VH-VL binders against Putative uncharacterized protein F40H6.5. Designs and how they scored, part 2

Target 1, 136 residues: Putative uncharacterized protein F40H6.5, of Caenorhabditis elegans (q09277r678to813)
Amino acid sequence: RMVNFANVMEVGDNITITGHIWQNASESTFNLYVGMDPKYLQSYISIHINMRWATDGIVYNYFWGMWNYQFESYSTRPFSRGLPYVLSVVRGINYYDVYGNGQFIKKFGIIGSVALHQVGAMYGYQQWNIDTVKMN

## First folded at step 8 (VH-VL; from q8 with heavy chain S55Y W106R)

Design w4
Fold by OpenDDE, fold request of step 21:
Structure w4 (fold): chain C 136 residues (1-136), chain A 126 residues (1-126), chain B 108 residues (1-108)
Amino acid sequence: as target 1 above (136 residues)
Amino acid sequence: QVQLVQSGAEVKKPGASVKVSCKASGYTFTSSYAMAWVRQAPGQGLEWMGLIDPYGGSTWYAQKFQGRVTMTRDTSTSTVYMELSSLRSEDTAVYYCARGPYDSSRYEGTNWFDPWGQGTLVTVSS
Amino acid sequence: EIVLTQSPDFQSVTPKEKVTITCQASQSIGSYLLWYQQKPDQSPKLLIKYASQSFSGVPSRFSGSGSGTDFTLTINSLEAEDAATYYCQQYYSTPPLTFGGGTKVEIK
């Protein structure tokens, strides 16, 4: 599900999505895109949140044309297949705070120049439902 | 059955531009693969120039070639192009296109290349 | 960028002898290291990925080892057809993708 924000994220802004993880999910992914009208596989990604359900944890990175394993980071995964979830990503001054089901799970430092990360959209895809999207 | 067929050898003068093509076949051109360009000067090693995602058209160039290289693709012909401008003698090399896996679902690539094109010799000489 | 330094630059080896090529990274790259083989007048061919995983169709005499900063390509018994230049390549930190300087292996 692609959602364009009304405005570029500012410090303190919280993007929260809710839904259900598919019972037979293989992957679930959430991206924050740079720009206001992202194009799949064209727009840059400020933060990439990827759940690979064959393994534990969550993989984080950014995407600006090529994958860089040096910037790959990880966290626990408080979500389970077949269950509802709440994912929140809060914009900091040079980082994102990621919350899962109400618990803090990751502080992701924005990679590169913060000024380049004018985030104006989100995209959640693969094997999970996104029922609500709120930005506060 | 996967093949990358490149355009023929080029001879250019310094300051000119060259555009090398790489036609892909044997797989879905806009699927989970990217195309890289790697060159090799005579008797020298391999040098990565950049990469293009044929699906979205996104490119990333090595810093050395920024502003001088342009990679494009034509999805209708499954062809990738690499244009290098302001040619100099040091640009004399065999230029290869090479296919690399790219997982579009994760925006993640495995940056090894298989197969490679046959190479295109570009000679820059006054 | 990550610099890969190969050693030696050149080897002249008798058939059936063991060949060892090393690749050293300027920083840890985990196992994100490749080996290519390039025979004369041919395009490079992938031999090893993830430092030690043989690519499809690669003869068993080829093996890769190492992690972190030090890697080794081994040909346990050199065949005449193995005359080629071998390159290591990292894909840990990109861009840019970077290659070693190459090791040319000739048959005595």
Scores: ipSAE 0.429, ipTM 0.820, lowest interface PAE 1.2, mean pLDDT 93
Fold by OpenDDE, look of step 8:
Structure w4 (fold): chain C 136 residues (1-136), chain A 126 residues (1-126), chain B 108 residues (1-108)
Amino acid sequence: as target 1 above (136 residues)
Amino acid sequence: QVQLVQSGAEVKKPGASVKVSCKASGYTFTSSYAMAWVRQAPGQGLEWMGLIDPYGGSTWYAQKFQGRVTMTRDTSTSTVYMELSSLRSEDTAVYYCARGPYDSSRYEGTNWFDPWGQGTLVTVSS
Amino acid sequence: EIVLTQSPDFQSVTPKEKVTITCQASQSIGSYLLWYQQKPDQSPKLLIKYASQSFSGVPSRFSGSGSGTDFTLTINSLEAEDAATYYCQQYYSTPPLTFGGGTKVEIK
């Protein structure tokens, strides 16, 4: 199930996502896309959170422009299968801070023009559910 | 059936460029598949060079080849190209194109390759 | 990058014998490990994905196992047609995709 949230994040905005991860999840992914109308095959990802449950940790990717400029990093995984989660995304001036279950997990630097780097939509997909999305 | 047909063998001198083609058939060229290039020096192992998304034309190059490799696609002919410049003797290898699943939503998925082209031998010698 | 180390580099095996090839990753890659077969003068062909899932058309004598850092490709009963070089490949972390150095299997 994919969940769409179309709302441009401005500096200072805090998006809180809640849901739960499938008990038998093999992979869970969360993306924030640039722009209000993301296209599956064309849109770039500002924040990519990928949990491959066969491993420990989280894989992060983010892309700006051509995806040959993608970046990948890793962190511990504060999430668990079969349990609820809280994901928080805070927009800074030139970065996004992401928190999982209250724990800081990753800072995503904004690549390219900050003015053009607006997260306007999010997709939660694969084997976890998004129950609520709120922006404060 | 899915087929990847590559251009013929090339002989180049050091400093020259080579452009290898890979024509795809048997599937939708701009669907959820990317095309990777992998080379193999004589008697050596496999080395991933990069990949291209035929839909958007976006490319990803291994750092080793950045600045020297260019991957392009022609959707009208369902063909992907790999150009390698500033050739050196160590570039002598069989170059393969290989199809890989690709998930554009996460810029991932080009993880395994099937099928592979027949390979193109590029020989670089003085 | 994630380095995959295969062992052995080469082995000569009598038909019908069991063949074991190992692949060790420099870090944990879960089950994101592939095995390819490359026969002489041919392109590589995918055998195993997700460490243990056989690809379509792969004979049952081929099997893969392992997770984390240690993986094994097993040919339960070697056939003459299995003479080839076998490569492991990780797809846990990209870029770059990386291959093992290969294991050449010859028939005695």
Scores: ipSAE 0.006, ipTM 0.631, lowest interface PAE 10.0, mean pLDDT 84
Fold by OpenDDE, look of step 23:
Structure w4 (fold): chain C 136 residues (1-136), chain A 126 residues (1-126), chain B 108 residues (1-108)
Amino acid sequence: as target 1 above (136 residues)
Amino acid sequence: QVQLVQSGAEVKKPGASVKVSCKASGYTFTSSYAMAWVRQAPGQGLEWMGLIDPYGGSTWYAQKFQGRVTMTRDTSTSTVYMELSSLRSEDTAVYYCARGPYDSSRYEGTNWFDPWGQGTLVTVSS
Amino acid sequence: EIVLTQSPDFQSVTPKEKVTITCQASQSIGSYLLWYQQKPDQSPKLLIKYASQSFSGVPSRFSGSGSGTDFTLTINSLEAEDAATYYCQQYYSTPPLTFGGGTKVEIK
């Protein structure tokens, strides 16, 4: 479910997440929470990847759980059901670059104070499994 | 096949309450789908009333109906209810339930609606 | 709230003709616009999402375009079965979700 990482990313740092998506997944979601002690439904989500497999994948972020679609977009999915995945999150000066299976997915702009953007936790659910998390 | 089946037409007096049901089938009721209620007065357009997350029971109501509408769910029967109190003539409308994608980890609610129930006519008249 | 203004309110169109319906948002909503079709005595059916993506089962004659504040639903060649009222809906902003006033398309 939720993986607490609790690390500060410096510019250039890369988090590599591996896992798998279930073969018969109907929906899969990954959230990256900001803060050293993120609370479900209470914390800032800097990266939100939602894949409803019958439709296009959605890449989204929002601040403090507010309904705000300004930072939402859709794109092709580099992931496949029933297969392992590699998700990479690279910290830029004011953004995150996210890659899926080596393919660029999206640049997430940092919203609000950069000081708030500390790696807190990752939440994979809806037939989305996180097996490993590494930072380098 | 996903289906939403609503309760039958209602006739109510002003000041009364009405409770419309929407039974869902063909998908996991407590999955990543919310149920929205949208009404349509005769010859008028569509008006969003609110939505409920069947999993957590969280609700979001349009400000217009705040304090007067209550949405609930029964997970054992895969049914969502919409109760509207203090009915007035202007509440005469066809009330629809409609399924929408929803992520309980977000406060976004629903994006689009598919499918819709068949609608329930509620007539408020003295 | 975000207001969606549809135009025109009503169209009477000959079969095989092109139908154009517009929806204007009071503010930019990106591509977060839907189009619904509602036939008489029926519930609405989703046609287009993200302004231009056809929903499953929607005939190819239906298409959506636009972004920001101005959107268009086009029926390339009107069929008799397309007689209906069409609604745009935004899902960009915080509740309430809002609909356009609708455009009724009748067959001549």
Scores: ipSAE 0.018, ipTM 0.607, lowest interface PAE 9.7, mean pLDDT 86

## First folded at step 12 (VH-VL)

Design k6
Fold by OpenDDE, look of step 12:
Structure k6 (fold): chain C 136 residues (1-136), chain A 122 residues (1-122), chain B 108 residues (1-108)
Amino acid sequence: as target 1 above (136 residues)
Amino acid sequence: QVTLKESGPTLVKPTQTLTLTCSFSGFSLSTSGVGIGWIRQPPGKALEWLAHIYWDDDKRYNPALKSRLTISKDTSKNQVVLTMTNMDPVDTATYYCAHRLFYDSGYYFDYWGQGTLVTVSS
Amino acid sequence: EIVLTQSPGTLSLSPGERATLSCTASQSVSSYYLHWYQQKPGKAPKLLIYAASSLQSGVPSRFSGSGSGTDYTLTISSLQPEDFATYYCQQHYSTPRTFGQGTKLEIK
């Protein structure tokens, strides 16, 4: 689901989502969008977090609305299909710290100008349930 | 070549509904990323965005005017229609439709119609 | 909504001079969502700069844009007679899309 933030995500802000992964999930995705009222598949994306359950890890991307393999990075995946999850993304000065089930899993360096990454929305979709979305 | 042209009444009475049509050529609203926006400008004043319609029929409205606005498209006719209810003299303005594209560097209004002056008067 | 405040309201300069136009946003916006338009009397706005600093095709190189966050600037390095017009900044970072109130560049 798409969630528009009340304010732009700032350094120190933490977005946390909870739910559960589908038992037969093949893919689960979470995007942070630049803008306060984005349009899926058109608005710029600051960070793309993609779980492909045929693999063992999480794929991250920065692509401004167009997937760019040049900017792919990876981490371990502390999640399992059919189980609850907690995903947190903390905005740093020029990075995002990603946590899964309380475990630090990756520091995602912001590519390009940090000034462009004015994140104001998130979108979680595909084969997982999102029960809560919080930002503090 | 992209062209847009606004058409409709140039004189509307208060409380009446304004219906404007944007006829365009050189592109299709079936093309992904394409959109049409309506912007108005009262005489001697600044520009105000009214509404936008995307190729996939997603519609966005100015919240301040949402209750009065309806935007729709007819892709086969290359037309976008804007209706605005309960017109008031304060709504007197030049109304523009504009083409909006998404490029690598963003999306903006790159082509505009010439605009049509709509006067609301009894 | 995001309010864009342009300054000055009117700028009186002579041909050949440098013009600096300011656009201040009520909150930070991504530069990719900030654009500049030129409008002459009786005409539709014309796109000049997109994404804060990218020059639209066909626009003379004397036009340039800069800025980030809440502060953006349009600069005309050496004014030509045809440059005297009203300039608007515009954002689509947040709904509603909004324009600045405009800066009128008039000949001194």
Scores: ipSAE 0.625, ipTM 0.888, lowest interface PAE 0.9, mean pLDDT 92
Fold by ESMFold2, look of step 16:
Structure k6 (fold): chain C 136 residues (1-136), chain A 122 residues (1-122), chain B 108 residues (1-108)
Amino acid sequence: as target 1 above (136 residues)
Amino acid sequence: QVTLKESGPTLVKPTQTLTLTCSFSGFSLSTSGVGIGWIRQPPGKALEWLAHIYWDDDKRYNPALKSRLTISKDTSKNQVVLTMTNMDPVDTATYYCAHRLFYDSGYYFDYWGQGTLVTVSS
Amino acid sequence: EIVLTQSPGTLSLSPGERATLSCTASQSVSSYYLHWYQQKPGKAPKLLIYAASSLQSGVPSRFSGSGSGTDYTLTISSLQPEDFATYYCQQHYSTPRTFGQGTKLEIK
C-alpha cells in the first residue's frame, strides 16, 4: 500500500500504521520514500524496515540508488504472525524513532545530508495488511 | 542492448485521436521496477511529460492532459501504447518514449527513442 | 505543480570559457530527483547529470552539477565545440514531472 503525503514529513511528525500480520507471513516491509510521488524500485528510501518472519528481529537500511548492506542494523521485534500490530515512526532532527505496539524498539540514524531526506510517502507491502494509516 | 522506437501517424487532423506505439527490446516490462514514459516536445519549446506506465500496470498521467490520455501495455509484444484524444494544432510535437532503470551499482540508465514528429493541421 | 525556471534563456560563449546555467524550482525539491539533460537539434535529450550532481556514465568531467532546495546549477568548466546545445533541468520529485524551458548555449 502506497500512501502519498500531502506535505513532506517534518521533525516531530509521527506516521502510525495498524493492521494484522498474516498467519503464514514470510516477510513484511515498510519504507519511507523521498519524494511526493514515489515508485517502488524508482525512488530513494529514507528508512527501510524489513521483517523476516523466519528470524526474531527487524532489519533496517536505506536505499540511495543501491542498498548499503554494511549499514544494515537490527532490533528485536514485538510483532507476531497472525496478530494485530501497531507500527509508529517518528521523524527526529537526524533520526527516526521506531515504535512497535507502543514499545520503543529502534533509533535509526538518517544517513547522509539530512536536508535531502524530504519524505513524501510510505509504502507498506508483503505479508501483512494495513488497516489504518495516520500522520499527526 | 536497450532500444525503443516510436511508431504511428505523422499527420493528424484536428479533433482526431492520436495513437502511438513504443516498441522496445533489451528488457521486459514484466520485470519489477520497469517503466516506460511518454514525453513530447513542440518545435522550439520545452519538453512536456505526458504519462508513465509500470510493470505492475500502475499508470501516472500529467494532470493537465489526463482527460485526453490513455496509456497501456502489451507485455507479450514488448509494446506500450499512448492514445491522445481531440488533437489540436497546439499538440504538434515530437513524441518520445523513454525508459529509465537503476543499475546494481546505484547508477541510472536513461534510454530514449529517436522520437516521431506528429503534425496536427487543419 | 513544480515550475522549473531556467536562466539565462540563451547564453552566448566561446570555446574554452566557463558556462553557468541556473535552474530554479517554484518550491523545494529533493536534489535526488533533479536531473540535467543535453539536447542537440534533431536528437532526443541525453541524460547528463542525475540527482543534481552525479555524472551519467561517459559524461566528461568538465560537466558538474550542484544545488539543493530550490536552486540548482549546471557548470561546464571549459567549453568544447560539442557542448553547444540546449540544456534542460527536470524534476520528478512531485507530480507532474516537469522540465525547465531550457537554456540554449550558443557559439559566439
Scores: ipSAE 0.027, ipTM 0.664, lowest interface PAE 6.9, mean pLDDT 88

